# Miniprotein binders against d3e3m2, part 2

Target 1, 234 residues: d3e3m2
Amino acid sequence: MVELRVNAGNVKNPNVHKIGIIALGSHLENHGPALPIDTDAKIASHIAFQASLESGAKFLGVIYPAHELKEINHGIHVSLEDLTDEIVKVLKSAKKFLRISSVIIVNGHGGNLPIVTTLYDIEERTGLLITLNSKIIESEGPHGGSGELSMAKALGIIDESQVENQTNLEEYGEVGLYMFGEARRNDPNIEEGALDVEENGVYVDDVYGQELLKLAINSVLLDVEKQLDSHYGY

## First folded at step 10 (miniprotein)

Design z2
Fold by OpenDDE base, fold request of step 15:
Structure z2 (fold): chain B 234 residues (1-234), chain A 96 residues (1-96)
Amino acid sequence: as target 1 above (234 residues)
Amino acid sequence: SDEELLERAKELVRRAIELAKEARELDREGRYEEALRELEEAFELYLEAIELLLRALRKEPDPERREELRREIEEYMKRAEELREILWELRAEIEK
């Protein structure tokens, strides 16, 4: 077989070619009138792709399905099992064709967080070292809130003319997950987010959005370094 | 509180600075793998600090305070990325 030029380009460490970065978001969720239904997928994909550009790790694209709690029905989702199975299929393909040894899953959707419980299964079924990165979810705040709006501004996917309508919670109750009373009762974090949106509204801050994205990208880059450590026994 | 977040962030950065200093010393001693680990940890601590500041920024209504937080975030992000570059360079050298 042909010898690949693993040191070519701006690749600082050829071992990064063993690492794949893949986005996991949601393509089919309402985020109020100011944000597209695929906001989470685009945010996650941007973070994953930029991290791959900066590190030299392989970009693997984006997972298509997403998971969410049954009591949160602002979109179309699949079961945790089905999501896990799809991730396994995609990563098996990546391993087969790209000869990778590890993967970072960049998650931009809160409903996908239960994947943390299936990571070991994914690792066993794929033979890959798997890292789940949900830094952006940990940092962005409420659904359709100021964090996502600000990142959407940075990415150019926001409808700024609709920001004033974003907090019309009677019509767009998915914002802050306001309309989901059961979910709010079950999770104090969801309740906090809903109250924040209700009481304080939302804003758009381009600089804030850019810094959130930078944090998330750098977090993924840190995970790349940790996987490199694992590969070399550091 | 915002003040508590700021204090925690400052503590993280102080620790990161010390780790970065130790890493330089380790590098000089030829203890490259240890230096690499220290740099990685320092980088992580900066990111944690930035995360705390961003949380504070999200909830801050005062424009002047927001600007102050933005400046701090920008500074820490710059330092984090500088450490990342050093980390990348060192790793490239030892894994060559």
Scores: ipSAE 0.919, ipTM 0.965, lowest interface PAE 0.4, mean pLDDT 95
Fold by OpenDDE base, look of step 12:
Structure z2 (fold): chain B 234 residues (1-234), chain A 96 residues (1-96)
Amino acid sequence: as target 1 above (234 residues)
Amino acid sequence: SDEELLERAKELVRRAIELAKEARELDREGRYEEALRELEEAFELYLEAIELLLRALRKEPDPERREELRREIEEYMKRAEELREILWELRAEIEK
């Protein structure tokens, strides 16, 4: 049997090799004219990958499907059940081939938040300790708003020439989820975001975007520490 | 309000500084696991403070005020990352 050099490279603690980090976003939803349809997936993937680079934990890539509320139809999504099944399938593969014991799911899409209700099922079916990290969703603000635009600037995926058109809510009603009246009525946070975009517009700030990403990355790194605590009973 | 967010952030950072200080004392006493937990908590508190400041920054229209918030965020982020490094070093030592 080959002995792996578990301390080689930027690895402060070889126990991090037992931890996987995987991104969960959305690849197929509109974010206005200034942002690509896979914005959430790319933001989540960047956070997950950077956290893996800094901690030494294993990068597991990105989950392909995403979930969203039925009343929010600005993209192509699957049921919560189908998303859960795909996560289980992917993580079983990771466990089998990479011999990991725990996983952090880095979520960059608000529509995936209900996965919190299936985490126990995922743990039981995979035999992994699972942490869901949605810090970026909690921090970025409205859909297609200044937070996502600023992060997109930092990542180089924004079309800056279209920023002035981002708040044409008649044409691009998905921005701030403005067009989704039922969703806004059901969730005060969505309503707040829609009103913010309508009343205040949007801006791009590269430094702000970078700081958001740094916060999210450090949040994932904190989750790595907490999982290490769990492994050793701290 | 921005002022309320700033005050809350300052309180979080104050608590984090106290925890970090206590962690150093625990480390000197050989109470490494306890020190580790307090460092982790201090790190978390800094991140919470940064989150509050970023929320304030998101809605701040005044360029001078934005710059002040950016400086605070930068400082707290630096301190958080320093604590993270200490945390990593300590963990690596106790989990050998």
Scores: ipSAE 0.925, ipTM 0.967, lowest interface PAE 0.4, mean pLDDT 95
Fold by ESMFold2, fold request of step 15:
Structure z2 (fold): chain B 234 residues (1-234), chain A 96 residues (1-96)
Amino acid sequence: as target 1 above (234 residues)
Amino acid sequence: SDEELLERAKELVRRAIELAKEARELDREGRYEEALRELEEAFELYLEAIELLLRALRKEPDPERREELRREIEEYMKRAEELREILWELRAEIEK
């Protein structure tokens, strides 16, 4: 009955309302005693939501399941096929109801990186242009380490009383992926991270956490601009 | 090494500054789409520089050098976000 005012509010570009931003993390991942079990989901959701606020793109929520390599089993995960199917299901629903034509997936969990091999399948099955943004994973450093602790401080989700226990690697060997010998043998970046946590420990730096979050948010905002350039004819 | 990260970050910022200057020239000439693409590249280069500085900060044990890195990161982030606002303004004008 009434024409929809798609450009109402603080919308930076009228075509941005056709872009969806969705978080992909992990809800059931051990991160040591100082970080919540859904750290990845919370960080990814914060980045996705903040980017949606600043750009005007639609926030689509967070995807529940996550994937992980078999040699890294510190949480509850699904197969790559099941994760891909869930992404398609959620994004089909978003396309059906929300008048979107493209999506940025904000990935906050390293175990999800293999979905890069199924992105074309997701695009084909949904009819959406898909961008995967894993900047925060590339930037934050070792699992449960100083980057995540510092971001958690900035977000108010850290248990500071437990930070001194974070590197009790006998009890919390998931920190730095220290306990996962096969993964460390297979990936020199995982080995480097594990050694860093063991040798240098961890710290909390509020400015460092804030700047990591800003980097990731601005990286998503850059992806919004790139989608506007290539998909919407600018 | 950390010094290599710092020098690479400075090179990226110098390139970003040059692109921003070129974008202003293109804008004056009415070449708005080219100006927009150069501002976007400048913004991207700032983010890459900031990422390198954040890697250096993560590993820096000396408190005094950590504070210097934090200030540099904050300055480059401020510049990047200012470029982003200019980029948004230019795109909005083109679409009108």
Scores: ipSAE 0.892, ipTM 0.956, lowest interface PAE 0.5, mean pLDDT 92

## First folded at step 14 (miniprotein)

Design r1
Fold by OpenDDE base, fold request of step 15:
Structure r1 (fold): chain B 234 residues (1-234), chain A 96 residues (1-96)
Amino acid sequence: as target 1 above (234 residues)
Amino acid sequence: SDEELLERAKELVRRAIELAKEARELDREGRYEEALRELEEAFELYLEAIELLLRALRKEPDPERREELRREIEEYMKRAEELREILRELRAEIEK
């Protein structure tokens, strides 16, 4: 059997090879006219991949399905159970073939947040230590708002010619989740976001987008360090 | 308010700086694992500060104020990344 050169490349600690980083977003959601339907997946994937580059942890790609509240129907989503099952399937494969011991799930979609309730189940079924990182969701602001637009600019996936139409909420009611009255009534944070978009509009700031991405990447890097601590007793 | 967010961010950074100083002393004393934890905590506090400033930046309409926030974020980000690098190097040394 060949011995792998675990110290080769820009790897400071070979134990980082025991950590996987995988993106979780949404591939099938409307984000207004200026953003692609797979915005969340692209943002999450960028954060996950860049964190893997900087840390040396294994990049595991992106989970395909996504979850969302039933009262928010701006896309195609699956049940929490189905999403959990898919995550387990993918991570079992990663563990089997890559001999990882822990995984950081980089979540770029608010509808996936309930996965936090199934993390223990995922850990038991996979035998992996699992960290869910939703820092970007906590930081970006309203759906299809200035944060996502700015990150989309940084990533080159925005249609800037449509930014002026992004706040046509009659036509693109998914922006700020404006059209989802029940969801807004149930969650003050959603209401705040909807009002923010309605009252203040949206903008694109490339530097702001880059800084959001950097924060998210560094947050994942922090989780890498914490997982190293968990595995090695620091 | 933006001012409140700034003050909270400054407090976080103040604590981070103190932790970083403590970590250096711990390192000099050969208490490497403790130094490692202090560095990690300092790194985390910088990121929390940056998050607060980014929230302020998101809703700030004044270009001059936006630039001020951006400069502060950039400085904290740089310091955070430096701490992370020190953390990584220290971990590598103690685990070799």
Scores: ipSAE 0.906, ipTM 0.960, lowest interface PAE 0.4, mean pLDDT 95
Fold by ESMFold2, look of step 14:
Structure r1 (fold): chain B 234 residues (1-234), chain A 96 residues (1-96)
Amino acid sequence: as target 1 above (234 residues)
Amino acid sequence: SDEELLERAKELVRRAIELAKEARELDREGRYEEALRELEEAFELYLEAIELLLRALRKEPDPERREELRREIEEYMKRAEELREILRELRAEIEK
């Protein structure tokens, strides 16, 4: 085989080339009138790509399908089993062709969180060390709220002319997950978010959005360091 | 409460500063793997502190207080990113 110059470019640690970073979001979910339906996928892809640039880890793109719980199933989603199978399929291909040994999945969609229960299965079926990073959804606040609006401003994907309509919850009840009564009853964090959007509204703050993105990117970079420790012997 | 978030963030940063100082001493003593792990922990603690401040910022209504929080977040983020670069360079040297 040809000898690859793994240290070429701005690469400080050649073992980082054995790490892949891939985005997981939702492409087909409403986020109110100010945000595109692929907001989650775009945010997750930005985080994954920037982390790959700053670490030297391989950027693996984005996973197409997403999952959502029955009680908040808004948009077009697949079952947990189908999502898990697709992840395995994509990662087997990446392992086969790209010489990776571990992956960080950057999750930008709350409905995907149940894959934490299938991560061991994914690792067994792929032979890869898998880390799920959901920091941005843990940090951004309510669905379609100020955090996502602010990040969307930073990324240039916001329709600012529609921000005043974002909390017209009668028409855009997906904002804050306001319309999903069962989900709100089952999860006090969802209820708190829905009430916050209703009572306090939303705003756009470019600096806030930029710092949210930086937090998420650096959280992925921390995962890169942890994978270097646990998989590659440090 | 927001006061609890801010106090916890300050505690995390104080601990991160202590770890960074200890890592420098470990590096001088030739204990490079231990220095690396302490830099990694310090980086993680800065990120935790920043996350708490971002939660406080999201709900802060006072413009003057929001500006103060933004300034603190930006400063802690700069420190965290500087720590990350030191960590990356130490790991690369250990592997040589």
Scores: ipSAE 0.886, ipTM 0.952, lowest interface PAE 0.4, mean pLDDT 91
Fold by ESMFold2, fold request of step 15:
Structure r1 (fold): chain B 234 residues (1-234), chain A 96 residues (1-96)
Amino acid sequence: as target 1 above (234 residues)
Amino acid sequence: SDEELLERAKELVRRAIELAKEARELDREGRYEEALRELEEAFELYLEAIELLLRALRKEPDPERREELRREIEEYMKRAEELREILRELRAEIEK
């Protein structure tokens, strides 16, 4: 039996090895012509991975499926129950093999927010303490808008030659969720975002994108500190 | 309004600065767990302020005002990250 050197590397508190950080995004979702269909997954993965590097917590990868409301049909999504079951399956595997006791889920897709209603079930079925971090969703602004474009510029995943076409809402109505009239009637935040992209367009600002990513990364690092306080700081 | 966002962000930063100063005093007095909690709160308040400023920046059309907001956000982010490093160092000393 090998003894693991838990203080090796850039690790100030070895209890971080009991914390997992995992991304949750959307891999198959239109974001206009300037952004790839896996924009959410790439953004969430970057935030999760960078937070794992800076904290020393274990990076657990990215969850494949995503959920979305039925009135928003801009990609390939699963039911809330199927997403919940996949999260449980992935996290059971992580707990079985990686000696973790808690997880931070970094959510990069607004359609996943209903997971908050199944979080207790996930904790019961896995035996893990779970924190859901959706800071980037709260901060980035409208779907396929300036926030995501700016982060995509910072990450090198933008097609800048297509930014001028991003608000051709007749062809790319998923931008701002503009084409989804029922969703807009049901949620004033969606309506506000759709009107914003229609009236003001979009832009790319590399510094804005970098600072959005830093905010989200530091929010996850704060969650690591809070888990160290409440779960590991006897 | 955007003015309310900017005013709230300034209030949060002022409060974060006071918490960081109090945490330093607590640390000098050997009250490490109290210092840790106040550093953590100060860090959180900086992030809240930065989020409000990023919301203001998203809506700002004037290039000169955008540049001013970028500089303010970058400064507050730098301070927040410095607080996080102090927090990590203090926690490591307590866990010893």
Scores: ipSAE 0.888, ipTM 0.951, lowest interface PAE 0.5, mean pLDDT 93
Fold by OpenDDE base, fold request of step 15:
Structure r1 (fold): chain B 234 residues (1-234), chain A 96 residues (1-96)
Amino acid sequence: as target 1 above (234 residues)
Amino acid sequence: SDEELLERAKELVRRAIELAKEARELDREGRYEEALRELEEAFELYLEAIELLLRALRKEPDPERREELRREIEEYMKRAEELREILRELRAEIEK
């Protein structure tokens, strides 16, 4: 077996090679006319990839399926069970071929949050230490709102000519989850987001988008450090 | 309120600065693992502060106030990244 140069490149700690970073988003969701249907996947993938570049951890790509509440039907989603099974499958492959010991899942889709309840199962089935990072969801604000628009601007995936139409909620009711009355009634946070979009509209701020992305990337980098601590007793 | 968020952010940063100072002292004493923990916590506190400022920024309509928040975010982000670099270097040194 060839000896790998684990200290080569801009790698400060060779133990970082035991850590994988994988994105989890959504590829098939409406985000209004200004954003692509794979916005969440693109945002999550950017954060995950940039964190891998800066830390030296392994980039594992992106999970294909996504979950969402049944009462929110702005896209195509799978059950929590099916999502969990796919994550296990992918991470088993990563462990087998790349000899990693831990993984950070970078989640860019709110509908995936219930995966937190299956993390222990994923850990047991894969034998990996798993950290779920949803910092960007916690920070970005409403679906298809100013946060996502601003990040999309930073990433070059926005159609700026459609921003004026983004708050046509009669046609694009998925923005701010405005059209989903049951979801809004069940979750005050969703209601707050819907009202924000309805009352205040949306804007695009490139600097704001960049800072959101930087925060999320640094949050993942913090998780890398914490996993290093967990592996080596710091 | 925005004011409350700003005050919370300032408190977090104050604590982070104190932790970073303590970490330097621990490093001088040869207590490297403890220094690492303090640096990591300081880094985390800066990120939490930045998150609060970004929340305030998201809802701020006044351009002048937005610019002020942007400057603060930029400063804290820079400091956070500097702390992370110190943390990474220290970890690399003690694991040799």
Scores: ipSAE 0.907, ipTM 0.961, lowest interface PAE 0.4, mean pLDDT 95
Fold by OpenDDE base, look of step 15:
Structure r1 (fold): chain B 234 residues (1-234), chain A 96 residues (1-96)
Amino acid sequence: as target 1 above (234 residues)
Amino acid sequence: SDEELLERAKELVRRAIELAKEARELDREGRYEEALRELEEAFELYLEAIELLLRALRKEPDPERREELRREIEEYMKRAEELREILRELRAEIEK
C-alpha cells in the first residue's frame, strides 16, 4: 500500500486530512437581473474551496439540490427529505473513498436552514461528525441585495449593467423577497430585508464583498479548528 | 445603531486581546491545551466583532464613515488571521 505524504504542501497538521468541506447552495433561483441563477452555489463553493485551501482540509465539491419554503417560489427546489438523502449519499461516498471522519457543510442559501433539524440523522447515517456553517447567510443581508451583489462583483459573476434594474420590484419581485407576502408576514427578518430593498435600494461595493467572503472563510476555518478539538479531546 | 454596534465590536476585541495575552502566559507555563482554547476563543471574538462592523457598513451611506469602518474591519481581520496562524502552529506542535 502506498504511503501518502500527509505533511506535504501547506499542511501544518496532517489530521486536517480527516476533515471534509462541502458547499451547499442553490443552483436554480432567480436573484434579479444582475445575478446568475446559481449565485448561492457559487458563493458557497468559493467559501468552501478557499477554506479548504487555507486549512488543508479536503474539498468535497457542492451539493446539487436545494430546499426552500413552499411560500417562496422563485426557483426549483426539493423537499427537506430529498435534500437530506442526497447529502447522506454524497457524504457516504466521501467517507468511503477519502477516509474522512468529519465534514463542514458551507451553506449559502437561506432555504436550506431547516437541515439543522436533520443533522443528527445525517451524522447517524454517515458516521461523520457534521457541522453546518451558515455564516454568510447571517451576514449578507436580503436576497439579491447589496451583500450578494457585492460578493458577486468580487467573484466576477455580476452583470453591472443590470444593477439599476435590480430594484424594479414589479418585474423582479424575488429581490429582497419583496413579492412573497406570506413569507414576509411569517418572518420579521424577511420583512426587514424586503423593506430595506424597497426603501433604500441596492449598491455594489467590491471591497465590502471581499470582506464578507473573508469573514465567511475564516468562520469555516474556525469550524475546522473546533472539529480538530472534537476529534482529539482539546 | 451603528454606534452601538461599534461599541459592542470594540468590547469583543478588548476581550480577545486579553485572551490572547493570557494564552501567551499559559503557553510559557506549558499549559498548551488551555492556551489553545484561549486562542480559539479570541479568534472567534474577532470574527464576531467583524460581523458587527460589516452589518454597520452595509447600511452606512456616508463614504467617509464607510471607509472608517472598512479600516477597522481590515485591522480586525488581520489580527484574527494572525491568531488563527498561532493557533494552528500550537496545535501542530502539541499533536506531534
Scores: ipSAE 0.910, ipTM 0.962, lowest interface PAE 0.4, mean pLDDT 95

Design r1
Fold by ESMFold2, fold request of step 15:
Structure r1 (fold): chain B 234 residues (1-234), chain A 96 residues (1-96)
Amino acid sequence: as target 1 above (234 residues)
Amino acid sequence: SDEELLERAKELVRRAIELAKEARELDREGRYEEALRELEEAFELYLEAIELLLRALRKEPDPERREELRREIEEYMKRAEELREILRELRAEIEK
């Protein structure tokens, strides 16, 4: 075997090779008629991949299952335990073969947020330092709303002919999480989003979508810099 | 309110500019690790400001004001990305 050229390509600090970036979304999640069911997975994957290109950190792909709160009983989800176990399985494989010591998980689905409570378990079971980056879900606004439509336009995954139907909330009540009364009672942010979609509708703005994606990508790039602050030599 | 978001974003950018200036002085003084940390914080503050402007943009109904916000966001994003490249270069030199 030959010596690996760790400085080859657009790599200014070879310690980036110790960092993995992996997407976490949802592949089976209705987002109204204008957005595909794997919107979350595609957005998270785009962010993770672009951050890997710009930083030199290793792209690890996308995690398949997703979690969701019981009161939001739409889509196909697994328990928090099963999601945590799948993350551990994937990251053990990456650590075994790719010489990484830390990972950034790029989360594109709000229902996955509870993995924040299992991060220490994941770190213990994998021996990896883990950062969860949920910036895009914090920034995009309501489920299936203008932020996701705008990003979908930028990515070329929107069906623009269906945008006028996106707020037919009798048929597509998942948009804005409008149909989930218990979730809306329990979380004022969900209630605010549902009311916004109902009262103000949705729009598509390509530039807005591009800038949302850039914000999320740069947020992951900041996490790369923070992980590089860890004491690692090459 | 949108006015509060805009004012907070301006405050964050002013602080980021100050940190970037301090980082240049620290770099000249040979305090490279401190310069790196301040560049990192400046980058983070730009992203926070951009996030606030994106929230304002989402709520803005007037097309002309939306265009003004888009231009401001694009300018701050460009500055943030340039600052990250400076940060990236400094880190690479320190870790050699």
Scores: ipSAE 0.877, ipTM 0.949, lowest interface PAE 0.5, mean pLDDT 92
Fold by ESMFold2, fold request of step 15:
Structure r1 (fold): chain B 234 residues (1-234), chain A 96 residues (1-96)
Amino acid sequence: as target 1 above (234 residues)
Amino acid sequence: SDEELLERAKELVRRAIELAKEARELDREGRYEEALRELEEAFELYLEAIELLLRALRKEPDPERREELRREIEEYMKRAEELREILRELRAEIEK
């Protein structure tokens, strides 16, 4: 019988191997012509993977489906119930096979935020402690705007030749969620973002993008420390 | 406003520095778990300050002010990451 060396590698705290980090984004959502269709999934995956490297927690990959509000009828998304069920399915598999006891979900898509209302259901159905980290969504600014462009520059996934077209809002109304009038009426933050993109345009700033990514990665690393305190403490 | 964000960020960093100093004293006194919690709070406050500065940077049109903000953000991020490594080392010693 082989004894598993859970402390092998650069691992300072043996309980970190019981923590999983998984990305949640959107694979099929327009972000204007300068950003790929799977921008959210790639950003969330990068943050989750880097946090797993720096903490020693297990990288669990990325969840495929995403949710979006009905008033933002754009992209290919599923209901909140279907997203919740898929999260439970993936996390049950991780718990069954990987010896984890807690998970940090790194959310890179604003439309997924309603899963905060189902987190207790997810925890109950999986038996896992769940932390949802949406820091990058809270920090990046308007959809398809300067924050995402700048992070995409840092990640090498931007098409800079198209940045001048990013604010052609008649053609790419998803930028800033500009074309979604009901969403703008319902949420002053969405309205502010749409007006900002319309009035001030967008830009690419590599340092800004790098620091946004570092903020999000360190926010996940803080969540790892908090889970070590509260869930795995003696 | 941007000035309110900058003022708040400076207050958060001042508090984080005080917590880090207190944590060193607690560590010297053998109060390791209390030191750990204060280091964790200091790390969190640095990240909050950095987030406020990033919000200010996003909206700042003046290139000179943008460069000043970038440097401040980079400095605070470096301090935050150094503090996180101290936190991780202390936790590893406590778990022994």
Scores: ipSAE 0.880, ipTM 0.952, lowest interface PAE 0.5, mean pLDDT 91
Fold by OpenDDE base, fold request of step 15:
Structure r1 (fold): chain B 234 residues (1-234), chain A 96 residues (1-96)
Amino acid sequence: as target 1 above (234 residues)
Amino acid sequence: SDEELLERAKELVRRAIELAKEARELDREGRYEEALRELEEAFELYLEAIELLLRALRKEPDPERREELRREIEEYMKRAEELREILRELRAEIEK
């Protein structure tokens, strides 16, 4: 059996190779005219990949399906059950072939938040320790708002010529989830975001976007350290 | 309010600084695992502070105030990243 050079490269602790980092976003959601339909997937993937680069943890790629409330129909989504099953499938494969013991799921889509209720099931079915990281969702603000626009600027995926049209809420009602009255009534956070976009509009700030991404990456790096603690008794 | 967020952030950073000092003393005493935990907590507190400042920045309309927030965020981010490097180095030493 070949011996792997587990200390090669910018790796401080070879135990980090037992940790996988995988992105979870959405690939098929409208975000107004200035943002691509796969904004969440690309943001999550960037954060996950950069964290893997800096920590030495294994990059596992990105989950393809996404979940969303039925009341929010700005994209194509699957059930929570189907999403959970796909995550289990992918992580079983990763465990089988890469010999990992834990995973950090980097979530960049608010509609995926219900997976917190299935994390235990995922752990049981995969035999992995699972950490869900949704720091970017907690920090970015409204859907298609200034946070996502600014990060999109930093990543080079924004159409800046369309920013002025981003708040045409009659045509692009998905921005701030403005058009989704039932969802707004059911969730005060969604209502706050919708009102913010309606009253204050949106802006693009490159520095703000970069700092958001840095925060999210460092948050994942913290989760790497915590998983090392959990595995090794610190 | 933005003022409340700023005050909370400052308190978090003050706590982080104290933890970092304690960690240095623990390290000098050879209590490396305890030092490691204190550094990790300090790192976490900086990130929490940065999150609060970014929230304030998102909503701030005044250009001068925005610039002040940006400077603070940049400083705290730098300090957080420095702490993480110290943390990683210490972990590597004790887990040989």
Scores: ipSAE 0.905, ipTM 0.960, lowest interface PAE 0.4, mean pLDDT 95

